# Designs tried in a protein design chat: VHH binders against F-box/kelch-repeat protein At1g67480. Part 3

Target 1, 376 residues: F-box/kelch-repeat protein At1g67480, of Arabidopsis thaliana (Mouse-ear cress) (q9cag8)
Amino acid sequence: MQAFALSGKKRIVNHGMCFSKGNLDLGSRLSENFMDDPLIPGLPDDVAKQCLALVPRARFPSMGSVCKKWRFVVQSKEFITVRRLAGMLEEWLYVLTMNAGGKDNRWEVMDCLGQKLSSLPPMPGPAKTGFKVVVVDGKLLVIAGCCMINGSLVASADVYQYDTCLNSWSRLADLEVARYDFACAEVNGHVYVVGGHGVDGESLSSAEVYDPETCTWTFIESLRRPRWGCFASAFNGKLYVMGGRSNFTIGNSKLLDVYNTQCGSWHGSKNGLTMVTAHVEVGKKLFCIDWKNHRKMSVFNAEDETWEVVALPLSGSSRAGFQFGKLSGKLLLFSSQEETGQCTLLYDPDASPGTQWKTSEIKLSGSCVCSVTITA

## First folded at step 1 (VHH)

Design f06 (framework vhh_6fv0_2)
Fold by ESMFold2-Fast, scan of step 1:
Structure f06 (fold): chain B 376 residues (1-376), chain A 124 residues (1-124)
Amino acid sequence: as target 1 above (376 residues)
Amino acid sequence: QVQLQESGGGLVQPGGSLRLSCAASGFTFSSYEMYWVRQAPEKGLEWVSTISSSGSTIYYKDSVKGRFTVSRDNAKNTLYLQMNSLKPEDAAQYYCAKDHSEFYDYSGEWQDYRGQGTQVTVSS
């Protein structure tokens, strides 16, 4: 925050929420007033939070509308902890879908049984591509990307947050470096962005970390090679960056860059995967669909750093595009194949060999762009 | 067994020129893309240039464009790097590589054990 203050751009943090300096007087007065009020009259606040934690998640927007103190409780990561201790956490799947015309992107929401819930309000700002999505502290972040403005490709540094408890969008601090087609993952409550293309389409080696407590982005050690079109996954306090290219002709194929968040250093190996078209984490494993191996999943085990291959139950000779979802520790594979237009596959990694694949009744309103699972 | 032997480094004043060579053996040189990389003291490996197997496609690190020229002689199994207008920032140990992934060993170390490289020092 000290470095951020020196830039002339100020943020204040109030009960885990970030405010611009222009809102300081109003936010300060409101915080002082409601901090002294009991959450529920006649109950200590910790007991009141335990009572609120028993309410079904679908009621949280209504609960947040009761008063500002309830609103801040429902938004807090502490509330997720209280709900976890009460055994009340709910896992919802959020899928960004695109219609056949490519102009209408919408977030679809499904509960742990795959039943459709309400769609999210539209994302603020201009329509972008090359952005990344990540979940931190039960919030969905949509980071950066690029758009066409007056015939020119413009890289963005904008960061938007969706609060599933309030069903609302807000804007967070911008990245230090505008970027698209970069790698992004959450590690121990912090969000890392690595590489990508910058404002002039240049390949980036820079990396940044977001701290939700300070509401600031800070540079970390840069990659030793610029890298774009790459992706990231997080295991055991480490960030794993795979795939992508340094320039249009130089691939970082099979190069694995690993950032240790505890000591703040990068290490490299040849144990990466090339040309990944879809990826998802389940437990200590990373599941990938490779362009070369589109009829199989490549599975990385972070505990022993080994790869295995799992066959896809595909019919015919046609190539099918896939995107992943994750729900209840199981994988959902959303197919773009026209002949199987409603076919969503379910993979249970814990099922007996030969019984891992099933058909799911989950249907999307359009093509899957990306998905996240939010537990709150 | 793949062997790469770099040569041509030395001490040069700012604005000077050097031509590095890499003699390759143990593989079909004409079938592989070749790379120049460098490592300055207390810094990691930096990619410098790439040349396709035929020599028709060439790429450079932005900071060396217009100053460095990579070329190859497939009949002699030799890779070259012509360095002009050398700057203090170009001082480094220079290595050639057959595959960009060869900069990693499987233990995660940033090592190239196939050659000692050739040292370029820029001093006034």
Scores: ipSAE 0.000, ipTM 0.205, lowest interface PAE 13.3, mean pLDDT 78

Design f07 (framework vhh_6fv0_2)
Fold by ESMFold2-Fast, scan of step 1:
Structure f07 (fold): chain B 376 residues (1-376), chain A 120 residues (1-120)
Amino acid sequence: as target 1 above (376 residues)
Amino acid sequence: QVQLQESGGGLVQPGGSLRLSCAASGFTFSSYAMYWVRQAPEKGLEWVSTISGSGGSTYYKDSVKGRFTVSRDNAKNTLYLQMNSLKPEDAAQYYCAKDFEYSGYDLDYRGQGTQVTVSS
């Protein structure tokens, strides 16, 4: 349908932040003179920011409700920098869990010790599958996907942002091309989406990049061949796209498409994986679970572009469902075969060989759909 | 020995049409999907279109869909690309390729190509 053609939609950019239309009533009332008032009376703004940086992250929504100027501070990249310098950064794990039947999806939040915090407010919009999640500038983006409308599968271009500092959802600019089962990763502060299925279920070769500064999606050079069911990871200013299918081209191929963000060009190699069911990036390594080989992880080292294999410490059937998370520089492996068969394993890549795997105390409320780690 | 020979390129004005041909030999043509790929100056190889061995399934790059039509004549071992409403962005060396693994560094087989130029 023409409704999903090139959107060209834009959002207001205010003080280095993007505002959806839903934020206009408050944001449009700000003036330059209002923003020139001191953050804390009697203190220079730099000193005031240092004082605000000492507040525990759990109180950021309350801080953001004090006034619009504090709200902008809490949302800013600069505030993350100030908190890092103060030694106050907190790493939280966000896991999207699904209850039986897939009707009750919710985001669970855990601190750096794996202790459960409060759940996120519900996402706006219809329930979707084939969407991707990514973190940019300390914010969670939930991108595109598909849903059933009037009995038909419909590709979406919708993009939603969760601000972890304000505990609120907003809508960003739509993708130029509606898509699901596509590849997505953040590279140097920009979000890339590649391939997938489009409005008519066609395989896509188009790719787009989101700039949080301008709040816009723009096309980049397309893939040399369409692919769907693929995934992406980012290393050293490059986007690595692996897996998926495209009719006669990708079925049994180990093709890896690499986009160099500096020169804006795609390069290919035969050094990828085709059938990846779960993946996570920890440090400079990409950990993958192969569809065929659920008893091992394939690990890609981006520095030398080599693969190694790590055995999974699981007995019995290799058909357990797996999803990854990361926390405190360590990999989490979530598995669930039955309602009560959930377990979480922790992998420490820096531990001595043979001692990397341990049981984790983390227990999810349901099956893991996906996870992200956000530091603020 | 697999051989592919492209022809039909040339100079056209924007909005014009060209029909490219690829003569294939050295393999059972009807048993393989075929590809059209292109390369503009200082750019990498770009996939344009795919057609199944029987001709029953066709796939296109988004920017050419509705303008380009791929077809084949299995009795003549010939692959075609009908290009309508040509744009300056379509100017490139066009190659046909036999299906197999495409890596961006190496195609299975492609000929020397045929040049398409779009200008007044």
Scores: ipSAE 0.000, ipTM 0.186, lowest interface PAE 13.8, mean pLDDT 78

Design f08 (framework vhh_6fv0_2)
Fold by ESMFold2-Fast, scan of step 1:
Structure f08 (fold): chain B 376 residues (1-376), chain A 120 residues (1-120)
Amino acid sequence: as target 1 above (376 residues)
Amino acid sequence: QVQLQESGGGLVQPGGSLRLSCAASGFTFSDYYMYWVRQAPEKGLEWVSTISSGGGSTYYKDSVKGRFTVSRDNAKNTLYLQMNSLKPEDAAQYYCATLDEGWGYSEDYRGQGTQVTVSS
């Protein structure tokens, strides 16, 4: 009779693997014991997941506190898929703001209408600059950067993750090479970091990719030319790196380096942009504020690799702190100007020509350092 | 047209030395920064070294610092790479290149390369 219990458990495990859909995040890594316990007593797990998917996103930390199996479910990529099928996905804007005087940095959260919801717990570790922020599998990553230690600028390899479902920070594997002012983007569920400044302030050509499934960083092919102050965007499974400069080269400022994630190779063109103060990807377009021309926005179309220019409806000083946000398929431009203080503009690329810019009612508690949008 | 012709590659034992040369023509060599890049089988292009137009500034990939020395002779339009203490991981096709502002990785300004094999 014990043989029936063992064979039953084996069938449940095999059935669970069939539901993974070829994605390791979709339950293929679950232990046999997790498959034995129902999510909700009296309901099949598929029906239970559909019931859990109907809960508002703000309740996820409470749901994750019920038991380890519920915690695993609400953290999973599968749960995002179930919520999408149920029509329950919520798009939230996360903005890192710097208080007056620059002493306190805080993550603020807003809903799809721009209404303030909450603030995140403080980020762990020392205050850093030159770090990058990216979203992968519904989680916020804060990567590397530099800090001042005993009068010296020190490059960091630290990587921190904010989990919306736990409302907590954790530390991920460190980068193989400490870096700041590097390019970073997510491509097909993997996070790429490219270039930057290293521990001795040297320009870097090395690049690394993070796999959330293995929780490891791996080197990829290095850039032909080292570069720092560069930025990245992702289109059609490719990583586009442009901008910046290098202490090792003169005249590399317009180079566009493109990495094909499928064949693992770099190629280059001269269709890049030199330096930008802010950038954001919306659809198949990359929107940039040029470092020298703060009155205009440069827009890259990845389909034909062409550039267009859009005027900014801004007055006042050219010394303005600009950062982008993205919400409901529209651009938010956060600015801090001497004359006007903090203001938020909304750009709708689908609006009639001449009516694309509007003033937004979104009010930040401080200057925008960076922002990301997380849908879960 | 810009032409770059590499030479000096070959088979060497680990710890050995090779000197690569690159003969440049079709442009004012003394006005350009020059680069050494390499590509191992089934891997992508990797930057190795840079030298300024006058030869006064040199830069190296961390893994080759102290072992490789780049130099140039502007009177002869020739670029050199002295490689000492060679390791198996240095085995690759080595190319010289020149890159201008706003120009990408187009093959037009890279030579056919010279093969470096490190074996025991």
Scores: ipSAE 0.000, ipTM 0.208, lowest interface PAE 14.2, mean pLDDT 78

Design f09 (framework vhh_6fv0_2)
Fold by ESMFold2-Fast, scan of step 1:
Structure f09 (fold): chain B 376 residues (1-376), chain A 122 residues (1-122)
Amino acid sequence: as target 1 above (376 residues)
Amino acid sequence: QVQLQESGGGLVQPGGSLRLSCAASGFTFSSYGMYWVRQAPEKGLEWVSTISSGGGSTYYKDSVKGRFTVSRDNAKNTLYLQMNSLKPEDAAQYYCAKEEYGSGWDYGMDVRGQGTQVTVSS
């Protein structure tokens, strides 16, 4: 852990977790090598890290409890790189499910084979809607949203992080502007939030970026017009924002706003998609459930900015909501219909035409609110 | 047929003020949001400000917030941009543009006038 002052605000980095502290002021320069004792007696630290990398991911909380140095290693972004080189990376699916009463939300976790693991500890804070989830540096972030307080919707700026190594939640720096129903995506290790509804339900054009290194949110150039109910995806160092509505249009926007993270500027086009109810990114493609097109899946190719359509293998009444998951390079489609149980479909984008859809053995204990995949 | 005519530009010293106007015709002005965009020498078009159809909502590029104020007079089919505390980086050709459902940042379709030149130098 270390503490440092950033733009007059004191920040603490503790084993990959960031939060501001009002009482500490470190004006001294720190060496990058502050761990003098060996991780494993008799071994250089780089060899010790290679040994620790061979431990199954499910053992990380126990491994982190051995000592502060092991905890620091296991939580680090560098450790993910060491595990990748050792061929030990594990892909886990995290699904936020809601019970039939809509009052008890829980995070379920599954391994790469779809085998259910234990649920996460309860998420802190009040129950919220209109929040976004994102993964950065192997950590799960739950950002903002709104809740009902005394019969009124109240926008939140709260940001929470789940650390798989600690098996615990922590609070990160709040957004500069409280918002819900906004767009969110990770681009090159930074988290972007764009638009949404603010404190009085007003449509927002402001945008912010989170840097895990500095533990700070910073405003970026605002959208040319406000958007809410929009979503974002990231390709080739760019943030693609589409969908949603604005007080400047009578319906949903077809505008595609693209932010270039390298030059810090917005560009736009007319080839966005309206009425998107669910989306997921796989490789260079964005898969969207398009309610307007009879629940067909619309696929955006970021390389040439073209759209194609893939038929959904659905029959009968298809008014149920859909949510995507991603596991082992394949798409999972979760249905919210409660006729006899939830049915999970699997789509393999690399399979031969006509053989891409099949039934998945993955079964949720409730309706899918959202999901993320974490590889560590 | 959409027609937009910008005016009010000129030479001003740093810290000075200018008020730009855009006279609109060929469409129901009160039904559309409007934009101000600018283009500096050897640079692309840059969005500056947006105003809703009724004038109740306004948005600004972060670098001009607090200095520029967009307004409109729907009875006169005229859009305005009040520019205060002008900086050298504000020097550009300024254009007004009509909002279109599904339109993007390609303002070439909506930028129909010659624009008005703003030069900031001492």
Scores: ipSAE 0.000, ipTM 0.380, lowest interface PAE 11.5, mean pLDDT 78

Design h01 (framework vhh_8h63_2)
Fold by ESMFold2-Fast, scan of step 1:
Structure h01 (fold): chain B 376 residues (1-376), chain A 121 residues (1-121)
Amino acid sequence: as target 1 above (376 residues)
Amino acid sequence: ELQLVESGGGLVQAGGSLTVSCAASGRTFSSYAMGWSRQAPGKERELVAGITSGGSTYYADTVKGRFTISRDNAKNTLYLQMNSLKPEDTAMYYCAADYDEWSGYTEYDYWGQGTQVTVSG
């Protein structure tokens, strides 16, 4: 009964920000007083927003410090739309890197030309592994994972949001089920988490969706089979879940579980990949590093649901660690091999066959853990 | 292609025991996760027991402690030993196989035609 009362608390969204119910009355009162003043004296708010949209993205934290009304504008989903219409959107690459000691993780930021910008402030909370990162409405979410507390491995339900416009972290509503090594993707403005390991190390079939408008997690139909170590990608309003295993199965699954967000149902097939170590989506295609397929890149075409293979231009005989990035519609492959060291390769899917791979001048400060691209 | 044939069903008194078996054709049996599902008239099919290619087992709460699933890879045969049978266990019992995957739902790749188990009181 007490758990029901606590879980019944909801976050309220007001002007693109989430508030707990306990702060709603104060927030509503402040919002009314706040909306009485013009954004820029002498200008209608729509014109003022157009003027603010012309400011370079790097200046948004300073702009947000001018007053609360400007802060609300720069962090709003509407502002991204205004900047898109003004042709002012900027694509930045965010890479989580780990130093040689494997202990300190740091977010690095690069512009569309690969030039390094300032690093993010440190993530709040304890250091975690098995977490997932996703972008929704121009915000970076770091979801769940596990950490060591008093010598024990503990699954987390914590969700943190980095606001790229304010250069600040905040905490969102926790997941309903603590999980790590789960699948995560954004579909049509909503964030889906699927499967993983739970608090007892059990394989999970449960799935949840986050709505930024309500700031709440809601259960959706569970997977037919529990799985962890799986991954997800989104195409045409559908969530595609591949890979992973369960405590009942041996090895990784060829299962492809597809969730249709319109009708709210799962469909399964065996047209998935096993042992996927890195993945990224570009347009209608999913690019995977499948270790079983002779170190080649396996490419899924979501339009016809077919697979093709692309060779990796790698030298040496040792196993390579891979992570993907995406920038300007092209793939970045961050590679670390024993004999060749760290390098970054660029793959252009639109280039003629045999000319798609080039060496990139982008150099990471450490090994890539994960990356996201944020346009704002 | 894998073919499954169930046998061993029949009439048994409440509190009694019965073993059903499933014979599989082909050399690939050892690579399949195997299961037993049942369906009573007017009810949905439910998975009652499963066993992976590695021998890990699953049991539905309704049968846990009473039923035992086992496999013999040399004989390409799956077994379900049913003890302390109840009238509620009356159903058609289906053998199912899935390639390296458990299915807690009805989506196994291969199914047999079933064997009827009737428990009288």
Scores: ipSAE 0.000, ipTM 0.203, lowest interface PAE 12.0, mean pLDDT 79

Design h02 (framework vhh_8h63_2)
Fold by ESMFold2-Fast, scan of step 1:
Structure h02 (fold): chain B 376 residues (1-376), chain A 119 residues (1-119)
Amino acid sequence: as target 1 above (376 residues)
Amino acid sequence: ELQLVESGGGLVQAGGSLTVSCAASGSIFSINAMGWSRQAPGKERELVAGITSGGSTYYADTVKGRFTISRDNAKNTLYLQMNSLKPEDTAMYYCAAEGEFWDSGYDYWGQGTQVTVSG
């Protein structure tokens, strides 16, 4: 934990969010009487926050540089609520792209129309694979994974947070168990990690939950059977874990493990998918690319636990590497083929039958590793 | 048609390291997963490591913590980094690829590369 050893400062909790000042603002300490000054002279703080909420999201880093008090307002969970009530929330797409050679990973940012805005600062730490990304309280978390160190595969417990208001990375509390190729999803403001491979490459049954208010990971009830290469989605206060296997030889299972976050218990069924290469949640449905049917998506409805199939507008028998994104209530399908390069398809679930698929103008600078949508 | 060609085998001292590679050519877009199997004289073939197109990995208990599988999609090449080699790791190592559907019965295999670990 080198990053926390260097901070030496108290955590700040603002509207349920835990925030370490040590690594994030080393050069910008609070001045005497900071907390007693009005946010905007002549206005009550609640009215001032309403005025700040009307500023476009792209201006948040600039707004934060005006003074320390504004900086703390724009990074707060409360500010997202104020902006929502003002009708000012903006949805941005964050895509992690990989350059040729697989060594130069970069986060690209696009607005709700798919126009490129910026790139994030480089992520701290060594380059990793098998990590997971999730959004909680308007922050991007990059969790765990593995890397090669001196010819050996090393599982990581590191957790990094990107704050869009500060345009900076910070380190959060490490996982209790280092893991890669695990399932991860946000449920009601908490982040769950389940399964994966551990330090010795063993299959894990352990699961942990992150509470942003306490900034701690806590174990929850373990899975009955270990699994890796699995994925998770969240519906109605429950965590749905599908796919994966305990070993490669036995193959995949249709096992669906459901965790109820209120009663703290797992329930199993055989209503899951086996091998899934890409997945995304849109409109309370889970969209999956099934390994066995590259020309179709399998769509899960959590309300009745039924599956339906949606055709893909793919030509020939060639397969591309696929990754999903979501933007403005629509699904993005990123594909990369060596002969044709990068292309993006758009799926609108609300469009008339036969008109749901269109080619998107979105062009990535490299192959898509993963993507998230952040609304703030 | 998919073809697999292994290379990088040889003689190595116990405790040493060796990397074997597998170059894929032909119908590369049909590959879902790749792996390494080994066969010692008089024994059945054992799957030692596997990697999916998405990067998920598997390792046999006999090699966990010592072997690392990786894939370079730009070069259409599969690698197996073998560390802390033991005499019992001596075997012919075969590259394998799974076709478009895992239950289709389409398996592709290379000719193998010999790894010999001296004690």
Scores: ipSAE 0.000, ipTM 0.191, lowest interface PAE 12.7, mean pLDDT 78

